# VH-VL binders against q9h9l3, part 355

Target 1, 176 residues: q9h9l3
Amino acid sequence: PRKMVAIDCEMVGTGPKGHVSSLARCSIVNYNGDVLYDEYILPPCHIVDYRTRWSGIRKQHMVNATPFKIARGQILKILTGKIVVGHAIHNDFKALQYFHPKSLTRDTSHIPPLNRKADCPENATMSLKHLTKKLLNRDIQVGKSGHSSVEDAQATMELYKLVEVEWEEHLARNPP
Short names: E, the ipSAE of ESMFold2; O, the ipSAE of OpenDDE; V2, 0.75 times the mean of E and O plus 0.25 times the DockQ between their complexes.

## First folded at step 19 (VH-VL)

Design z75 (framework fv_nivolumab; at its last fold request DockQ between E and O 0.88; V2 from the best seeds 0.88)
Fold by OpenDDE, fold request of step 20:
Structure z75 (fold): chain C 176 residues (1-176), chain A 124 residues (1-124), chain B 107 residues (1-107)
Amino acid sequence: as target 1 above (176 residues)
Amino acid sequence: QVQLVESGGGVVQPGRSLRLDCKASGFTFSDYEMHWVRQAPGKGLEWVAVIRYDGSSEYYADSVKGRFTISRDNSKNTLFLQMNSLRAEDTAVYYCAKEGYWQSSTFFRYFDYWGQGTLVTVSS
Amino acid sequence: EIVLTQSPATLSLSPGERATLSCRASQSVDDYLAWYQQKPGQAPRLLIYDASNRATGIPARFSGSGSGTDFTLTISSLEPEDFAVYYCQQYDYWPITFGQGTKVEIK
C-alpha cells in the first residue's frame, strides 16, 4: 500500500493545429487518497487549444505554472520505484514523456475483473466516470468546467482497491 | 495529412472468409484506438469493432462477435479485419476510422478521419 | 444499447434556407455526441463533436447544440453542397451507435 500511488494528468493542445497533446496539470495521490502532487504545468510550446471543457485548464492557470522540465523531474521522483495506478495511464506517461516499468503499472481501464465487477464486458475499455458511478456510486467529472485530476486520481485509486488482491495475485502468476 | 486507405473488399460466397486491410498515414498510428464501421447498401452506419492502441484489447458489435477479428500491426501502420463465416447481411462498405483526441480518463470515440471504404459483397 | 432517433427522416429545403435537424437519445449521453455529413459515394465527414464543437475546416454555417438526450444540428443558410445525409453518433456508451440519418434534399 505504501508503495502505491495513483496519477492523473490534464492535457492541452499545442502544435500548428493544436493536435499535439501537452501536459498542463498532473495530480498524484497516495493509497489513502492524500494529495502528494498537484501542479499546473507550462508546456514548452505555445498552447493553441486549452481544451478547457475537459482539461479544466485556462490561460490564467499558466501564468505561474511550473515549467515542464522542472515538473517532470518532480513527478518522476515521486513515481520512481512505486506501483503507479492510472486510468488509460499510457496517455499520462506519454504526456510526461516518461515510461514506467510495465511490472509496476496498473491501468484501471484494462483490468478485466474490474469490468466484471461492474457488469461490463471484460474486453471493453470503460470510462473512469462510468466505472466510478457503477462501483463507487459516485459522480465525477460533473459539469462543463473541466475535470479535476485530483478527483480522477482518487477515484482511480479507489477503483483499484476493489480488485487489488485479485489482480495482484493474477500478476504474480502472470508477470507482464 | 491524415490518410486511411482500405483494401481487400470483393465478392465472396456465404460461409467464406475475407480479410480487409487499412493503411494509415499522416499521424502516430500507435497512439490511437482504431475502429471499423460498415454501411449496408442504401442503409445507415453501423459500428463493428475497436482495437486498443497497442492491440492488447478488442471489442465487437454483437452482430459480428465470434466471426470477425480486428487486429493491427503498428510497425506497418496497418489495421486488419478478418471476417469469417460471412453472411449476406455482412454485405456493406467497410470503413476504417480513427478516433478523436486522447486524454487521461476520457475517451473521445468520435471519428475525425475515415477511409474511402471497401465494398464487401456476400452472395451465392 | 443507446438508440438515437433522428428527425425528420427527410428535410426538403431550398438554398439559402435554414435547416434544423434533431437527434434524440434513449438515455443521456451527456455531450458525447457527434454529427456527420455523407454525400453519395463518399465516406462520412465529421461536422460536430462533443455536441457543439465544429470540426476543423467546417464552415461556420454549421452548428451543434444540446446535451443529455436532445441534440440539434443547424445549418444557418443552406449551400448547394450541403444537400446530403446527416448522421448523429453517441460515444458515451458501448456499443457505439448512430442515428438512422436525415436526408436534406433540394425542394
Scores: ipSAE 0.911, ipTM 0.954, lowest interface PAE 0.5, mean pLDDT 96
Fold by ESMFold2, look of step 19:
Structure z75 (fold): chain C 176 residues (1-176), chain A 124 residues (1-124), chain B 107 residues (1-107)
Amino acid sequence: as target 1 above (176 residues)
Amino acid sequence: QVQLVESGGGVVQPGRSLRLDCKASGFTFSDYEMHWVRQAPGKGLEWVAVIRYDGSSEYYADSVKGRFTISRDNSKNTLFLQMNSLRAEDTAVYYCAKEGYWQSSTFFRYFDYWGQGTLVTVSS
Amino acid sequence: EIVLTQSPATLSLSPGERATLSCRASQSVDDYLAWYQQKPGQAPRLLIYDASNRATGIPARFSGSGSGTDFTLTISSLEPEDFAVYYCQQYDYWPITFGQGTKVEIK
């Protein structure tokens, strides 16, 4: 059976006024939630806004961070050939400057059956925090010190498992 | 440098249709979810609809479900609102609005840029 | 649906005075709250996002505070151009909702 991983990234603000999003942390977990990769990543551009309230990224994390080019190579090696699960995963791929095959991509922010299980409108893009609370009875992203990409990747995998059989069958009938 | 320019507003009779356009420039349009927000004369702001960055999913306020259709053409940097079966209570200035910066698992659905608005008057 | 209740409805002050505007949410919206300024005939302008961050180009006299259900917009010393209507907006839950507005007018 094809191996499955979940990914979550944290971004910092670069570019004019810090409004460009650049990769500064990436975490990857396997199907069981074990951490396969978790690194702070130094963007090739000047950091204007660490976005710490949300990203958890602080200046000290960048001191020994893996340069983007090196980290990207490591990450893509892990992702190759695998089903990759994420939440708003197109943003993670943009931050990696990468396109993963659509047939191997799963986005928990865009799975109507998952929303339906949460008693949410099928077409609304729900946050990871709300889906995790409603469906797993877990509080993630607690506190004001920023999000953990490990916690978020693990929650994302657990959410996907709730609809995995149904959604994999749907995709087999409706190839992307 | 970010600009949003709405067009297509006007006076129409109840039951008729109207299409609004919003031309975007100064940012990567296909990176962002886009919204319509309206304001009836002398009233507050009401969110109307959102469309996913790639156009694959749409969500609507209850007041317009089944009557309005939001769409986008990313090759032309244009957002649309097709308004059918118009009613007097749809009379408002309609704004297109851009979300803030993007992140991974969290959405920042405040509106950092707004168009100037286009007035739709539904009068019998 | 999250109801945002703004108070006061109208705040009559003179230039140079401090303005304090309140927004109360019917349930917690964490830090997912924005403030807008709107002048007659104009689109809303973003002032504050994520409860406390000033938007690009917004003067330092504007500040936002609060989290959860209770939020405040403060204008430390009113300038003539600050007399307008102010709206809060939550973006934690669908549908997105706005407060009814606080009009800040010249005394």
Scores: ipSAE 0.838, ipTM 0.931, lowest interface PAE 1.2, mean pLDDT 94
ESMFold2 (binder alone), look of step 19: mean pLDDT 92; pTM 0.939
OpenDDE, look of step 19: ipSAE 0.857; ipTM 0.940
ESMFold2, fold request of step 20: ipSAE 0.838, 0.820, 0.824; ipTM 0.931, 0.924, 0.924
ESMFold2 (binder alone), fold request of step 20: mean pLDDT 92, 91, 92; pTM 0.943, 0.940, 0.941
OpenDDE, fold request of step 20: ipSAE 0.896, 0.911; ipTM 0.950, 0.955

Design z76 (framework fv_nivolumab; at its last look DockQ between E and O 0.91; V2 from the best seeds 0.83)
Fold by OpenDDE, look of step 19:
Structure z76 (fold): chain C 176 residues (1-176), chain A 124 residues (1-124), chain B 107 residues (1-107)
Amino acid sequence: as target 1 above (176 residues)
Amino acid sequence: QVQLVESGGGVVQPGRSLRLDCKASGFTFSDYEMHWVRQAPGKGLEWVAVIRYDGSSEYYADSVKGRFTISRDNSKNTLFLQMNSLRAEDTAVYYCAKEGYWLSSTFFRYFDYWGQGTLVTVSS
Amino acid sequence: EIVLTQSPATLSLSPGERATLSCRASQSVDDYLAWYQQKPGQAPRLLIYDASNRATGIPARFSGSGSGTDFTLTISSLEPEDFAVYYCQQYDYWPLTFGQGTKVEIK
């Protein structure tokens, strides 16, 4: 069995009018929720929109932020060979400009048994906030100060653990 | 610039089928969730269906579930809506719509760009 | 589903006047609320997203406020081109839902 980690990233707006989503923070936790990685990351392009209310990123966080290329190398080293759990994780990989093998990827926003357990439509993608509230009775992403990628990664892992056995069996029968 | 162009609308009888197309350009089509929204003549807006960025999942409004199928061909930057068993109440202008910006674990399903719409009229 | 109720149904004003449009949700949708403008024969146009963020290219006279269940779209000084129908839309819950619309018409 492979080790599992959960990842969550925060993104800021770069490029024209800040419409490009660029990685600005990445958090990785292990199966038990221990933090393996948590760094602010400096995008290669000028930040136009910090998107603070969602990202939690402020200008001060970028002062000593790890350059993107360096951070990417560090993160990829952690992810390589592992089952990577995330929520809408394709966005995280996109921001990382890295794509993990599909067979080793778990997206908690797209697990029908998880939605069913939460009394949500099985074929609809649900927010991490809603699933966490319904299944873990915990409030995350509260307030206007932005998300905590560590908190979100931990919640993501906990959600996956609720359906891990069933979903892994399903994937074994139906490999992606 | 972002462009969405719907086509395929027309007049059909109840019980018939119709397929709508939406050609996208000016953005990375495969990165975004795409939606259909309709508007009956003189009425408000009604969300119809959504499809995941990679086409791996769809979700529908109850009013069209079991009758409509949303799909996409990312290689052609095209969104589709197959409408079967059409009813008079399906008469509407149908818009394809692009979701807004994306974050890691949060979905922002407002529509920053819309097509011009295509009219579907279901009448006997 | 989340029901969005807009008020008033019709708002009759003159150019230069301030317009205040309300959108009330049947339950909290946090900040996941957008506003659209639609003119006759045209597709809707995004004005505001995330309750208070002005979309690209939208004039400063448009502003959004509110959170939870009560939201407001304000047009500080109506221009002739602002007379249209305005819709609110929530994207916190499935299915996505729109308000019934407020028509801003010229007095």
Scores: ipSAE 0.827, ipTM 0.933, lowest interface PAE 0.7, mean pLDDT 95
Fold by ESMFold2, look of step 19:
Structure z76 (fold): chain C 176 residues (1-176), chain A 124 residues (1-124), chain B 107 residues (1-107)
Amino acid sequence: as target 1 above (176 residues)
Amino acid sequence: QVQLVESGGGVVQPGRSLRLDCKASGFTFSDYEMHWVRQAPGKGLEWVAVIRYDGSSEYYADSVKGRFTISRDNSKNTLFLQMNSLRAEDTAVYYCAKEGYWLSSTFFRYFDYWGQGTLVTVSS
Amino acid sequence: EIVLTQSPATLSLSPGERATLSCRASQSVDDYLAWYQQKPGQAPRLLIYDASNRATGIPARFSGSGSGTDFTLTISSLEPEDFAVYYCQQYDYWPLTFGQGTKVEIK
């Protein structure tokens, strides 16, 4: 019944000394991993640190980037009413300045059965890179040119599918 | 200005308990995962425990698992460490430590700010 | 767990000299490595994060390099205040671990 999407974002440094995280890319995929949204986003304030090593964002990406207010509107229309899967997803929502209902939110960094499948401590917050390697036998975030939010969103959806039945039943019995 | 102030250290016999507090200021406490790190006299640094930004989960070093409990009160900007069944090897200066900045799928678990520490001495 | 081995254990140098400190990880930690300075009676101070980024307020004479398993902290010209113990720390995988330290002392 409910449609499910996965989201991942990339942030750049704004504010004093570039220590504030601001949204600069957002990717959303459907259940099958097809890309529904993938845009570079221009923050409303000056970019101090592109954080390219991690974000993959370069100055040229910002030239035709969608202004934050417009991008936020487009993204929220996609997310509304859907189960949204992410990794440390509260950070994505902070960057979007948005609150998604907890009952419709799934965070692959905080699912004990997923950690158990990976032979990881149940309460440790595992990186997307390590879970993906252990459970999907796939290397993501390879190289020094930054992460791909499309790759990361797709990996996140595949990870969730491994525990989807168990976790959805758990949440139905234990509403957040 | 970021500030972390530990308190609650002291001298205690083996098998007893202590509680450490860490008061935080100068940043949005509830945005960050917080850690305890300890240093035995004349020795190096040892990570002890971490607690999630909202207090919903905790993870511990094997040396303290089952004996120590990390917790937080975000309304009071305070981090806690309850230390039970203390042993001589728990003698150390205990530091409260703040993680660096946050990103989506990547965690930056270096410690950009540290408290000055509080000494716990466990001896009979 | 990931073991970080620092060398040398002690580095005896004079002010103005170049210090080179090594940290070797038992497995790749990518760029998830930090360096700290600790002076007697003080808490550690962050110097370098993400292998090569200088923390806020750290003088330009401090630099970090390396990736994967081999990392270096360089102090281009030692100042009197730089005589301290230096620790590396990895944050790629649990548990978080520190090297055993390199003491930089006056010759």
Scores: ipSAE 0.772, ipTM 0.907, lowest interface PAE 1.4, mean pLDDT 93
ESMFold2 (binder alone), look of step 19: mean pLDDT 93; pTM 0.949

Design z77 (framework fv_nivolumab; at its last look DockQ between E and O 0.89; V2 from the best seeds 0.77)
Fold by OpenDDE, look of step 19:
Structure z77 (fold): chain C 176 residues (1-176), chain A 124 residues (1-124), chain B 107 residues (1-107)
Amino acid sequence: as target 1 above (176 residues)
Amino acid sequence: QVQLVESGGGVVQPGRSLRLDCKASGFTFSDYEMHWVRQAPGKGLEWVAVIRYDGSSEYYADSVKGRFTISRDNSKNTLFLQMNSLRAEDTAVYYCAKEGYWLSSAFHRYFDYWGQGTLVTVSS
Amino acid sequence: EIVLTQSPATLSLSPGERATLSCRASQSVDDYLAWYQQKPGQAPRLLIYDASNRATGIPARFSGSGSGTDFTLTISSLEPEDFAVYYCQQYDYWPLTFGQGTKVEIK
């Protein structure tokens, strides 16, 4: 059996109008919620919009941030060979410019049994905030100071654990 | 520049079917969730359906569930809305709409770009 | 579903005047609230997202405020091209829902 980790990334806006989402922080936790990685990351392009309200990223966080290429290497080293759990994880992989094998990917935003457990529409994509509140009775992403990628990664892992047995059996019968 | 161009609208009788197309350009189509929103003549806006970036999932308003099907062809940058069992109350201008910027673990489903819309009229 | 109630239904003002539009949600939608402008025969145009962020290309005279259940769109000084219908939209809950709209018309 492969080890399981959960990942969550924060992005800032780059490009001419800040419409390009660039990785600015990445957090990875193990099955128990222990932090394996948590770094601020410096995008290769000029930051136009810190998106602080959501990302929690501020200019001072970029002063000693790890360059993207270096951070990417560190992160990929951790993820390689692991089952990677995330929420809307395709965005995280996109920001990382990395594609993890689908068979080793778990997206908690797209697990019908998880939504069913939360009394949500099975085919609707639900926010991490809502699922966490419904199933863990915990408030995350509170306030206007931005998200905590560590907190979000931990919540994501905990949510997955709720349906792990059922979902892994489903995937075994229906490989992606 | 981002462009969304709807087509396929027209006049149909109740019970008939119609398919709408939306051609996208100016952005990476396959990266974004796409939506249909409609507006009855002289009325407000009503969300209709959403499809995931990779087409792996879709969700519908109760008013169209079981009758409408949203789909996409990312290789052609095209969004579709198959409308079956059309009713008079489905008469509306139908807009395809692009979701805003994406975040990790969060969804900001405001619509930063809209097509010009295509009119669907259901009447006997 | 979340019901968004906009007020007033119609706002009659003159160019140069300040316009204040309200949008109230039946329950908290946090900051997941957008504002759109729609002119006759045109598609809606995004003005504000995340309650208070002005969309690209939107004039500074447009501003959004509020969180939770009460939101406000303000046009500091109306221009002739600002007379239109304005909609709020929440995206915190499924299904996505719009307000019924506020028509800003010339007095």
Scores: ipSAE 0.732, ipTM 0.913, lowest interface PAE 0.8, mean pLDDT 95
Fold by ESMFold2, look of step 19:
Structure z77 (fold): chain C 176 residues (1-176), chain A 124 residues (1-124), chain B 107 residues (1-107)
Amino acid sequence: as target 1 above (176 residues)
Amino acid sequence: QVQLVESGGGVVQPGRSLRLDCKASGFTFSDYEMHWVRQAPGKGLEWVAVIRYDGSSEYYADSVKGRFTISRDNSKNTLFLQMNSLRAEDTAVYYCAKEGYWLSSAFHRYFDYWGQGTLVTVSS
Amino acid sequence: EIVLTQSPATLSLSPGERATLSCRASQSVDDYLAWYQQKPGQAPRLLIYDASNRATGIPARFSGSGSGTDFTLTISSLEPEDFAVYYCQQYDYWPLTFGQGTKVEIK
């Protein structure tokens, strides 16, 4: 059976008026929630808006951050050949400038059985915060100092485990 | 320059159908979830529907569920709203709306750009 | 469904005065709240997102504050172009909902 990891990224604003989302932190955990990777990442362009309320990224974190090209190489080596779980994971892949095989990708923001288990609208894209509260009885992303990509990656993995058997069977019958 | 242009509004009788189009430009359309929001004459704003960035799922306000279908064609940068079984209370200006910047694990479902709107009048 | 209640319904003021608009949510929406301005015959325009962030091109006289259930839009010194209807919108949970609006008009 393939190894499974969960990923979460935090972004800062770059480009005109800070509207481009650029990778500034990435965390990867294994099936048991152990941290395999957690680095602050220096975008290749000027940071216009740290988005700290959401990203948790401050100027100090960039002082010794790993340059994007190097971090991307490290991250892709970890992801290659694995089932990768994330929440709205297409955004993480876009920030990494990477496309993971759809057959090896799991997106907890778009799993109808997971929503159903949470008594949430089946076809709506639900936030990680709401799913985690309803299904794991945990408050994540607490406070105004920004999100933790480690905490979010761990929550994402635990959510997937709740529907893993059902969803893997579904995907086997309905290949992406 | 982000631009959203709705079309297809008009006057129709109750029970009839109408399709609205929204042509998008100035941004990567397939990166964003898109919405329809409506406003009855002299009234406030009401969210109508959303469609996932890749068109794979849709969600609707209770007032239109089962009658309206949101869809998109990412190759043509176009959002659609098929409105069936129209009622007098569906009379409104219909706006195409774009979500703000994207984040990986957070959903910021505010609308940073709106079209000019297209008027749908349902009367007999 | 999360209900947003705006107050007052109408605010009659003169140019140069301070406008304070309230939006109250029926349950916490954290910081997932936006404010829009709408002038007659026009589409809404985003002013504030994530409770307190000014959108691109919005003058500094507009500010948003609050978190959870109680939110405020403040216009520090009204300009002639600011007389319009203002809506709040939450995006914490489905369905997305708007307040009923506050009309800011010339006294």
Scores: ipSAE 0.731, ipTM 0.901, lowest interface PAE 1.7, mean pLDDT 92
ESMFold2 (binder alone), look of step 19: mean pLDDT 93; pTM 0.955

Design z78 (framework fv_nivolumab; at its last fold request DockQ between E and O 0.90; V2 from the best seeds 0.89)
Fold by OpenDDE, fold request of step 20:
Structure z78 (fold): chain C 176 residues (1-176), chain A 124 residues (1-124), chain B 107 residues (1-107)
Amino acid sequence: as target 1 above (176 residues)
Amino acid sequence: QVQLVESGGGVVQPGRSLRLDCKASGFTFSDYEMHWVRQAPGKGLEWVAVIRYDGSSEYYADSVKGRFTISRDNSKNTLFLQMNSLRAEDTAVYYCAKEGYWQSSAFHRYFDYWGQGTLVTVSS
Amino acid sequence: EIVLTQSPATLSLSPGERATLSCRASQSVDDYLAWYQQKPGQAPRLLIYDASNRATGIPARFSGSGSGTDFTLTISSLEPEDFAVYYCQQYDYWPITFGQGTKVEIK
């Protein structure tokens, strides 16, 4: 538990057509849901699309945002040596331009026991919203103001806790 | 530019097998879920299957479950659909489709790019 | 599964007229709704994603609106090339599902 954290990132669109996903916010919580890190992050390139409906990011958030390289360093210090829990976490690591060891990664979008518990197909990639509603009876990502990476990270951690024991045992028997 | 090119379609008898290929270019293939969607002659669109970006998971429509297998080779930017135990009702144009952008826990599984399609005809 | 019902089945209009197409979901799909255009012998083309976002290269005369269960595709002024079949698609629930389509034909 002490070596476990959950992460969720928000991304904006950069590049000529805004099709490049760039990190604009990152939130990290501990096993108890306490926020360890929550910062707006300034991409190295000009933002073309804030994707506010989904990211929750607005222009005002970038005024005092932490430069990407600095933020990345801060985040990596927190993640190093930890079991990192996330939902579709590959996208978060991609945005961070970071590779966390597979043996220390937990993706709640790809845990069959979690889907079974939610009466969902084991091989279907379920959204965090749907799993959270089914298993925690909690609504997340409500409204049109955009997602909260803190809320999503906390939900992800809570979901993982539901299957932690059996999944860790599974991984011990079947190392990635 | 993004391009998806299907191949492998043709005429087969019921009970036979056929494999479709989809060659992708113009984007980082290994970053996206890929899908198959089919359309029977004169009818609407039907989702068939999805495969995760790294091939670690796959999910199917009930109509093809147990008979079709979706797979991918990221080193070759190629998507596959192995179709076994083909039935007359499987007759359709088969499209490979790229899903939209991923954003953390949000899945945008609209299809921003489609191949030209390949026709599969199952007939005795 | 989520059932998407499009209406009308056929819409007969003349160039220059406004076209309004409806898509109703059997339950809420939030904003996870896309619209496609398909012409005979061609693959579908993405028009709208996330209910109201116009895809790259799509003319401004196309617009999407709605949220939850009721969605609308509007073509403000029909061009000759706009006569085609239009499909809505939800991607909030498995399996992914499409509407049955609306044919926009020339009057």
Scores: ipSAE 0.914, ipTM 0.955, lowest interface PAE 0.6, mean pLDDT 96
Fold by ESMFold2, fold request of step 20:
Structure z78 (fold): chain C 176 residues (1-176), chain A 124 residues (1-124), chain B 107 residues (1-107)
Amino acid sequence: as target 1 above (176 residues)
Amino acid sequence: QVQLVESGGGVVQPGRSLRLDCKASGFTFSDYEMHWVRQAPGKGLEWVAVIRYDGSSEYYADSVKGRFTISRDNSKNTLFLQMNSLRAEDTAVYYCAKEGYWQSSAFHRYFDYWGQGTLVTVSS
Amino acid sequence: EIVLTQSPATLSLSPGERATLSCRASQSVDDYLAWYQQKPGQAPRLLIYDASNRATGIPARFSGSGSGTDFTLTISSLEPEDFAVYYCQQYDYWPITFGQGTKVEIK
């Protein structure tokens, strides 16, 4: 059986006016929530907007950050062949310039049974913060210092576990 | 350089249908969730519907559920709103709207670009 | 559904004066709040996003502040082009909702 990991990334603004989102931190946890990878990553482009309120990324984090190309290689080695769980995970893959097989991808922002458990509309894309509060009775992303990708990846894995049996059976019957 | 252009508005009788189109350019359309927002004459703004970046999921305001269908064709950079069973209360200018920058697990669903709007009038 | 209440409904001021517009949410929306300007016959224009970030091309006289339930848009010194209707919008909860608007008009 395939191993399962959860991923979360933090982005900074690059490109004209800082509108492009570029990877600046990536965290990967295993099924039990143990950290397998957590690195600050230096984008190949000039950072225009650190987006610190959300990303938690500051200039000092970039001083010794792993260059993007190197970090990407490390991350992809961990992800290859595994079921990867994330929240709006297409954005994480876009920031990595990588596309994981759909059959091995799980997106907690797009699982109708998970929304049902939270008494949320099945087709609404719910935030990680709100799902975690409703279903795990925990506050994440607290404060104004920015989000922690470790905290977010761990929360994402715990959320997936709530629907894992049902959703894995659904995907087996309805391959992407 | 981002541009959103709505079309398809007009005057229709209650109970009839219209389809609105929104042509997008100047950004990677398939990267963004897209919205319809409407404004009745002389009134405020009302969110109508959203569609996921790949078209796989849609969500609607209660006032239009079951009557309106949002869709997209990413190969043509076009957003659609199929409006069925139109009522007088649906009379409004309809805007398509683009979300701001994307972040991983946080959704920044403010609208940095809007179309010019297209007027739909539902009147006998 | 989150109700956003804007005050005052109308703000009558002269050019050069400071305008202070309020938006109050029925429950916390964290920093997920935007401000828009709308002139007659035009689409809304984004001014402020994420409570306090000025959108591209918006003059420095516009600033947003607040978090949670209480938000303020400040125009430090009104220019003739600033007389318009202003809307706040929250995006923490579905459905997305807007305030009813504050009209800033020339005295």
Scores: ipSAE 0.845, ipTM 0.934, lowest interface PAE 1.1, mean pLDDT 94
ESMFold2, look of step 19: ipSAE 0.819; ipTM 0.926
ESMFold2 (binder alone), look of step 19: mean pLDDT 93; pTM 0.953
OpenDDE, look of step 19: ipSAE 0.884; ipTM 0.947
ESMFold2, fold request of step 20: ipSAE 0.827, 0.830; ipTM 0.928, 0.930
ESMFold2 (binder alone), fold request of step 20: mean pLDDT 93, 93, 92; pTM 0.951, 0.950, 0.947
OpenDDE, fold request of step 20: ipSAE 0.912, 0.914; ipTM 0.955, 0.955

